VHH binders against Phenylalanine--tRNA ligase, chloroplastic/mitochondrial. Designs and how they scored, part 38

Target 1, 376 residues: Phenylalanine--tRNA ligase, chloroplastic/mitochondrial, of Arabidopsis thaliana (Mouse-ear cress) (q94k73)
Amino acid sequence: AVDIGGVAIARNDVVREDDPTNNVPDSIFSKLGMQLHRRDKHPIGILKNAIYDYFDSNYSNKFEKFEDLSPIVTTKQNFDDVLVPADHVSRSLNDTYYVDSQTVLRCHTSAHQAELLRKGHSRFLVTGDVYRRDSIDSTHYPVFHQMEGFCVFSPEDWNGSGKDSTLYAAEDLKKCLEGLARHLFGSVEMRWVDTYFPFTNPSFELEIYFKEDWLEVLGCGVTEQVILKQSGLENNVAWAFGLGLERLAMVLFDIPDIRFFWSSDERFTSQFGKGELGVKFKPYSKYPPCYKDISFWISDLFTENNFCEVVRGIAGDLVEEVKLIDQFTNKKKGLTSHCYRIVFRSMERSLTDEEVNDLQSKVRDEVQKKLNVELR
Key: E = the ipSAE of ESMFold2; O = the ipSAE of OpenDDE; V2 = 0.75 times the mean of E and O plus 0.25 times the DockQ between their complexes.

## First folded at step 15 (VHH; framework vhh_3k1k_2)

Design q01 (from p02 with Y102F; at its last look DockQ between E and O 0.83; V2 from the best seeds 0.83)
Fold by OpenDDE, look of step 15:
Structure q01 (fold): chain B 376 residues (1-376), chain A 120 residues (1-120)
Amino acid sequence: as target 1 above (376 residues)
Amino acid sequence: QVQLVESGGALVQPGGSLRLSCAASGFTFSDYAMRWYRQAPGKEREWVAVISYSGGRTSYEDSVKGRFTISRDDARNTVYLQMNSLKPEDTAVYYCAARYIFGWETEDHWGQGTQVTVSS
């Protein structure tokens, strides 16, 4: 069992073999409770703390901080409350880890907005691990960390400003986040881009010019009024933002592979200390990759994410990348063939040919068993 | 396989009009926000316009407001950019982007672009 925020979570509560909707593998359950964002000497924790410092310093500790909320949430919290359409692809078993038909591992920290608002919280930061079924590469991991910021305003705040409530909130938001960007990255050129989120209107992205490229730092916007109304705040306006900590940390700490965040190797962990924002990761070894191709006729059960789940379940963090390299359709048979290249590479050691061959063999067997594909 | 194919780019006179199209395939089009970008020679890529899932929300870069209109036809898996009152400074390669939105996280799929040239 794992304890999060005083709540014990047993394996059987999350990995439910008795529920056909459940798609949480043991590999994902094993990540629950690690709480990298709460480790002061970890890059994710260091970054979180730096953001906390910004808000504490600039807003006189007015923002409440939540960092140990349970990642198990209802579909209502995770989707409906943030105005995700009922038939949106993100709700699919392909994209989301379901505990059961009504309960999921949170896909984003926004899952906690409505509840916190209903409980009377008006300014808060929510930080936590989030879960998504995804591809395998250096920037995608099924578990990562997000921070949510939320700020509610009352009529007395914008009255007298000469601005309507939306403009007031938007300007405050932009000022806040520009300051945050400078706090993290230093003096950087910034630009705002209008975008779309279902739960904010208007919606923005903040981009910074860093290392000769524009980097998206975060998404944000003025919270949809219907969300506030549902929480009894119909006379209020609010802004919200969300950022991915790994994405920022990879840039700030020069971490080349998202898998490093989960490494217990002393060569990695010893490089970081409390409050040391911006320390650059020093590569200690780059071991050779091993490439294995696998080709099969796809089935109705096949999706790339399903395939990645099979590969990840077998090889864990020994897989660097899974990439589609070829596909063709046999029109006569009505079948489509995919060829994937699996890149095996450990961050800690050289892999032997025997080990890789064994893993590949297991992948070949498991993909047939789980996804009913026909190997070529 | 996700695919976006832009079309409609051409050489036009200042003050002229042009409509760009972007045909999408390989994903559920209606679940994606659509965006237009442009990149002029020697300049960085810049955002031009965005349209929401249902098309109910649109936004534009300031320099194109009142002149450009983004729209979508979900039945045809196509997003459009109607460009009116074109100026020489609108000359650029225009790119279509489909955005997957999962909370605050986003992923973009890009087309190859179509050339728009505004010149007398």
Scores: ipSAE 0.912, ipTM 0.963, lowest interface PAE 0.5, mean pLDDT 96
Fold by ESMFold2, look of step 15:
Structure q01 (fold): chain B 376 residues (1-376), chain A 120 residues (1-120)
Amino acid sequence: as target 1 above (376 residues)
Amino acid sequence: QVQLVESGGALVQPGGSLRLSCAASGFTFSDYAMRWYRQAPGKEREWVAVISYSGGRTSYEDSVKGRFTISRDDARNTVYLQMNSLKPEDTAVYYCAARYIFGWETEDHWGQGTQVTVSS
């Protein structure tokens, strides 16, 4: 059992092998209690605390902090409450970890917006682990951490400004987030890019010029009024923002592979003992990779995400990358073959040929069994 | 495996018009917002326009506002950029991008670009 927010969560609450809609493996369940964002001497926790410090130092009516909300949420919370289109692919079993047909592991911290608004919170930060079925490479992992902020304004906030409520909120938002970016990255060139999010209008993305490239820091916008109305706030306006903590931490700490965040190796963890930004990760070794290819005729059950789940379930963090390297369609027979390259590399040690061959053999067996593919 | 293929780039005189197309494959087109960027020689890639998955919301960079129109045709899996009143400063490689619409997603898939040159 794992204790989150004072609630015990048993394996059977999340991994339900008797439910055909359940697609949560044990490897994902094992991550629920790790809560990297709550570790003050971990890059994710250090970054979270730096963001908290910005808001505490710069806003007199301090933002409430929620960092221990359960990742088990309803599909309504995860999708409907944030205006995800009813037929959007994110709702599929391919993209999202389902506990049952109406319950998921949250894909984003925005799953908690409506919940917190209905409980009467009006200025808050939510930080937490989020879960998405995804590809495998040095920057993608099925569990990562987001923070978002939410700020509600009342008519007395904007009536004296000479601005309509939406403009007032958008300007407040941009000033707030430019300050945050300066707090985290120092004096940098910034630009705003219009974008689209279902739950904000207008929607923006903040980019900074950092380390010789434009880096997307966060998404944000003015909250769609239907969300506020559904929470009894029809006379209000609000802004929201969200960011991925791993992506920013990889840049700020010079961490080259997302798997490092999950390492218990003292050579990694000891480097962040001061609990401060400004530390650059010093790699202790670059271990050799081993490349293994697997080819098969795909089935109706096959998706790349299903394949990556098989690989991850067997090899865990010993897999660095899964890459499609060849694709062939026999149009006369209607058969498609894929060839994937699996890059095995430990962040902590060299792998032996025997270890890699065993992992690859297990992958070959499991993909045939679970995905009904025909090996070539 | 997302693929985006831009076309329609050409040499055009100042004041002229041009329509760019971007054909998409390998994903469900209606799950994505579509964007145009451009990159002039020696400059960084810059955002030009965005259109929501439904086509109901559009936004434009200030210098192209009123001259460029983004549109999409979901039946053909294609996004367009109609470029009117072209100026020499519009000279760039134009890139199509697709953005998955879910949560705070900020990563794009990119095309290879098409060259637009505005010169006499």
Scores: ipSAE 0.748, ipTM 0.909, lowest interface PAE 0.9, mean pLDDT 91
ESMFold2 (binder alone), look of step 15: mean pLDDT 84; pTM 0.851

Design q02 (from p02 with I101V; at its last look DockQ between E and O 0.93; V2 from the best seeds 0.86)
Fold by ESMFold2, look of step 15:
Structure q02 (fold): chain B 376 residues (1-376), chain A 120 residues (1-120)
Amino acid sequence: as target 1 above (376 residues)
Amino acid sequence: QVQLVESGGALVQPGGSLRLSCAASGFTFSDYAMRWYRQAPGKEREWVAVISYSGGRTSYEDSVKGRFTISRDDARNTVYLQMNSLKPEDTAVYYCAARYVYGWETEDHWGQGTQVTVSS
């Protein structure tokens, strides 16, 4: 059981082994309540606090801060309220962790927008852990942290400006976010790229030139008017932005693998004791990998995400990468074979051949059992 | 496997027109926003245009606005870039991208590119 925002959450509230809709394993449940963003001496918490400092300095504490909202939300909150089409692939069991048919682990902090607007909040930041079924490599992990901001304007804000409401909000947004980028990254060249999000129109992406390449920092835009209308704010305009904390922290702190954020190894955690940006992570070692291949005829139950869930369930953070390396279709039988390479590598120590062989043996057994594949 | 294949690039005189196509496979095309990028020799890749899931929203980089039109045909799993009034500065390799959007998180898949050359 964990306590988030004053609500006790038991294992049976999240892991429903007898419910065919439930796809949340214990390995994911164990992440609830860890709240890396609330740790002042952790890169994720340091980054969150630096962003708070920017808003406090430039908006006189006008932005309310929400960092302890429950990650258990309805499908309406996670999808409908942010205008995800009813038949969109993101709603699938392949992409999203479902507690039951109407309840998910939030995939983004925007699941709380409608709730906060209904409660009368008009300027806020939301920070929290978000969950997504995903592949396995150095930059992908099924749990990460997101921060978003939201700001509502009334007609009196733009009427004297000589601008229409959408232009007013877009210009305010861009000024705000350019300041944030300077706060985090210093004096850098910036550019705006138009993009698409269902819940904003227009939609933008901010990129900065950093370490000899263009880095995507955040997405943002003017909130879709239908969202405001649904919250009783049809005479208003608003902007919103969102960013992934791990991706930015990896760049700011020179952290090379997303798995480090979850490490309890003191050689990692001790480096951030000052609680400030500007620290560059010093790797204590790079341990050797071990590659193991597995081939099988796939089934109707097979997806790469399902396979990665099996591998993570057995090996945890000892798996660095799962990569499809070969594919073959037997046209006469109508069967397809996949070969995956699994890279085992600990961030903290060398693995023995015996440990890796045991992990691979368990993977072979479990994938056959759970995914009904035929090993080759 | 997600796959995007651009076609239609050619050598064209200034003032001419081209239509680029990008055929998509390995994903549900209607669930993705589609984008065009270009990369001129010695320059970094730059965004050109984007089109929403339904095709109802489009946006363009300022230098191509009014000259280029992005469109999509979901029945053919294809996105197009109609390029009119071409200028020498439009010379580049043009790339198609499919963008999966999930909240504020995005994932891009890129095509191989098709060469457009505008010269007299």
Scores: ipSAE 0.783, ipTM 0.926, lowest interface PAE 0.8, mean pLDDT 91
Fold by OpenDDE, look of step 15:
Structure q02 (fold): chain B 376 residues (1-376), chain A 120 residues (1-120)
Amino acid sequence: as target 1 above (376 residues)
Amino acid sequence: QVQLVESGGALVQPGGSLRLSCAASGFTFSDYAMRWYRQAPGKEREWVAVISYSGGRTSYEDSVKGRFTISRDDARNTVYLQMNSLKPEDTAVYYCAARYVYGWETEDHWGQGTQVTVSS
């Protein structure tokens, strides 16, 4: 069992073999409770703390901080309360980890907005691990960390400003986040672009010019009024933002592979200390990759994410990348063939040919068993 | 396989009009926000317009407001950019982007672009 925020979570509560909707593997459950964002000497924790410092300093500790909320939430919290359409693809078993038909591993920290608002919280930061079924590469991991910021305003705040409530909130938001960007990255050129989120209107992204490229730092916007109304705040306006900590940390700490965040190797962990924002990761070894191709006729059960789940379940963090390298359709048979290249590479040691062959063999067996594909 | 194919780019006179199209395939089009970007020679890529899932929300970069209109036809898996009152400074390669939105996380799929040239 894992304890999060005083709540014990047993394996059987999350990995439910008795529920056909459940798609949480043991590999994902094992990540629950690690709470990297709460480790002061971890890059994710260091970054979180730096953001906390910004808000504490600039807003006189007015933002409440939540960092140990349970990642198990209802579909209502995770989707409905943030105005995700009922038929949106993100709700699919392909994209989201379901404990059961009504309960999921949170895919974003926004899952906590409505509840916190209803409880009377008006300014808060929520930080935590989030879960998504995804591809396998250096920037995608099924578990990562987000921070949510939320700020509610009352009529007395914008009255007299000469601005309507939306403009007031938007300007405050932008000022806040520009300051945050400078706090983290130093003096950087910034630009705002309009975008779309279902739970904000208007919606923005902040981009910074860093290392000769524009980097998206975060998404944000003025909270949809219907969300506030549902929480009894119909006379208020609010802004919200969300940022991915790994994505920022990879840039700030020069971490080349998202898998490093989960490493217990002393060569990695010893490189970071409390409050040491911006320390650059020093590679200690780059071991050779091993490439294995696998080809099969796809089935109705096949999706790339399902395939990645099979590979990850077998090889864990020994897989660096899974990439589609070829596909063709046999029109006569009505079948489509995919060829994937699996890149095996450990961050800690050289893999032997025997080990890789064994893993590949297991992948070949498991993909047939789980996804009913026909190997070629 | 996700695919976005832009079309409609051409040489036009200042003050002229042009409609760009972006045909999408390989994903559920209606579940994606669509955006237009442009990149002029020697300049960085810049955002031009965005349209929400249902098309109910649109937004534009300031320099194109009142002149450009983004729209979508979900039945045809196509997003459009109607460009009116074109100016020489609108000359650029225009790119269509489909955005997957999962909470605050986003993923973009890009087209190859179509050339728009505004010149007398």
Scores: ipSAE 0.898, ipTM 0.958, lowest interface PAE 0.5, mean pLDDT 95
ESMFold2 (binder alone), look of step 15: mean pLDDT 85; pTM 0.868

Design q03 (from p02 with H109Y; at its last look DockQ between E and O 0.93; V2 from the best seeds 0.00; counts 0 for: grease 24.4 > 24.2)
Fold by OpenDDE, look of step 15:
Structure q03 (fold): chain B 376 residues (1-376), chain A 120 residues (1-120)
Amino acid sequence: as target 1 above (376 residues)
Amino acid sequence: QVQLVESGGALVQPGGSLRLSCAASGFTFSDYAMRWYRQAPGKEREWVAVISYSGGRTSYEDSVKGRFTISRDDARNTVYLQMNSLKPEDTAVYYCAARYIYGWETEDYWGQGTQVTVSS
């Protein structure tokens, strides 16, 4: 059992073999409770702390901090409360980890907004691990970390400013986040891009010019009024933002592969210290990759994410990338064949041919068993 | 496989009009926000317009406000950019992008672009 915020979470509470909606593998459950964002000497923790410092310094400790909320939330919290459409693809078993039909592993920290507002919190930062079924590459991992910021304003705040409530909130938001960007990255060129989120209007993205490229730092916006109304704050306005910590940390610390964040190798962990924002990761031995191709006729159960789950379940962090390299449709049979290249590479050691062959064999067996594909 | 194909790019005179189309396939089109970008020669790619899932919300870059209109037809899996009162400064490769939104997380799928040239 894992304890998060005083709540004991047992394996059987999350991995439910008796529930047909459950799609949480043991590999994902094993990540619960690691709380990388709470480790002062970890890049994610270092970055979190740096952001905390910014808010503490600039807002006189007015922002409450939540970093140990349970990642198990209701579908209402995770989707409905943030105005995700009922039939949106993100709600699918393909994209989200379901504990049961009504309970999921949170896919974003915004799942906590409504509850915190109802409890009377008006300024807060929520940081935590989030979960998403996704592809396998150097920038995608099924578990990563987000930070949510939320700030509620009252009429007294914008009255007298000459601005309407939305403009007031938006300007405050932009000022706050520009400051944050400078705090993290130093003096950088920034630009704002209008975008869309279902739970904010207007919606923005902040981009910074860093290392000769524009980098999206975060999404944000003025919270939809309906969300505030549902929380008893109909006379208020608010802004919210969300940022991915791994994405930023990879840039700030020059970490080339998202898998490193989960490494216990001292060669990695020893490189970072408390409060050392911006220390650049020094690569140690780069071990050779092993490439294995697998081809099969796809089935109704097949999705790329389902396939990636099979691969992860077998090979764990020994897989660097899964990529579709060929597709063929037999028009006569009405069948489609996919060929995927699996890149096996350990961050810690050289893999033997025997080990890789064994893993590949297991993948071949498991994909047939679980996804009912026909190997070619 | 996600595919976006832009069309409609052409050479036009200043003050002229052009409508770009972006045909999407391989995903549930209605679940994606759609965006237009452009890249002029020697310049960085810049955002032009965005449209929400239902088409109820649109936004534009300041330089194109009042001249450009983004719209979508979900039945045809197509997003459009109506460009009026075109200027030489609008010359660029225009790109369509479909955005998957998962909370604050986003993923963009890009087309290959279509060339728009405004010249006398």
Scores: ipSAE 0.909, ipTM 0.963, lowest interface PAE 0.5, mean pLDDT 95
Fold by ESMFold2, look of step 15:
Structure q03 (fold): chain B 376 residues (1-376), chain A 120 residues (1-120)
Amino acid sequence: as target 1 above (376 residues)
Amino acid sequence: QVQLVESGGALVQPGGSLRLSCAASGFTFSDYAMRWYRQAPGKEREWVAVISYSGGRTSYEDSVKGRFTISRDDARNTVYLQMNSLKPEDTAVYYCAARYIYGWETEDYWGQGTQVTVSS
């Protein structure tokens, strides 16, 4: 059992083998409670604390901090409360980890917005692990960490400013986030790009020019009024922002693969012992890859995410990438064949041919069993 | 497999008009926000316009506002960019993008681009 937010959570509360309403594997359950963001000598925790320092130093009406909220939330919290359309593909079992038909592992920290607003919180930061079913490569992992901020304004805040409430909130937001970006990255060229999120209007991205490329730092915007209205704040406006901690930490610490964040290897963990930004990760070695191809006729049950879940379940962090390299359709029979390349590469050691062959054999067996594909 | 195919790029005189199309396949089109980007020679790719899932929200980069219009036709899986009052600085390869949104996380799928040249 793990303890999150003062609640003990047993394996059988989350993983329900042979239950069609549950798609949470043991490999994902094992990540609950690890809470990398709460480790002061870990890149994710260091980054979180640096962001906290910015808000503590620059805003006298201090933001409340929530970093231990349970990742087990309702579909209402995760989707409806943040205006995800009822038929949107993100609600599928293909994209989201379901505990049961009404309960998921949160895909974003905004699943807690309605709860926090109902409890009377108006200026807060939420940090936590988030979950999504995803592909496998050096920048994608089914568990990562988000931080978001939320700030509510009342009419007295914008009265006399010469601005309507939305413009007031948007300008306050942009000033806040430009300061944050300077705090984390120093003096850098910045640009704002308009975008779309269902739960903010207007919506923006902040980009900075860093290491000879434009880096997206965060998404943000003015909170949709219907969200505020459903929390009893119809005369208010608010802004929100969200950012992925791994993505920023990879840039700030020169960490080349997202899998490193989950390592307990002392050669990784010892490098961050001072608990401060400014450390550049020094890799141990670039270990050789081993490539294995697998081809099969796909079934109605096949999806790439289902395939990647099988591969992760067998090989864990020994798989670096799963890539579709060829496909062929037999129009006469209406059959489609896919060929995937699996790149096996440990971050921490060289793999033997026999280790890789064993892993590949297990993948071939399990994909036939679980996904009803026919190997070629 | 997600596919985006732009068309309609051409050589046009300053002050002219063009309509770009982007045909989409391999995904549920109505679940994606659609965007146009452009890249001029020697410059970085820049955002031009965005349209929401329903088409009810649009936004434009300042230099094209009032001249360009983004629209979508979900029945035909197509996004459009109507470009009026074209200027030499609009010369670029124009890219269509489909954006998957999952909370604060986004992923973009890109077309190959279509060349627009505005020259006298």
Scores: ipSAE 0.808, ipTM 0.935, lowest interface PAE 0.8, mean pLDDT 92
ESMFold2 (binder alone), look of step 15: mean pLDDT 86; pTM 0.873

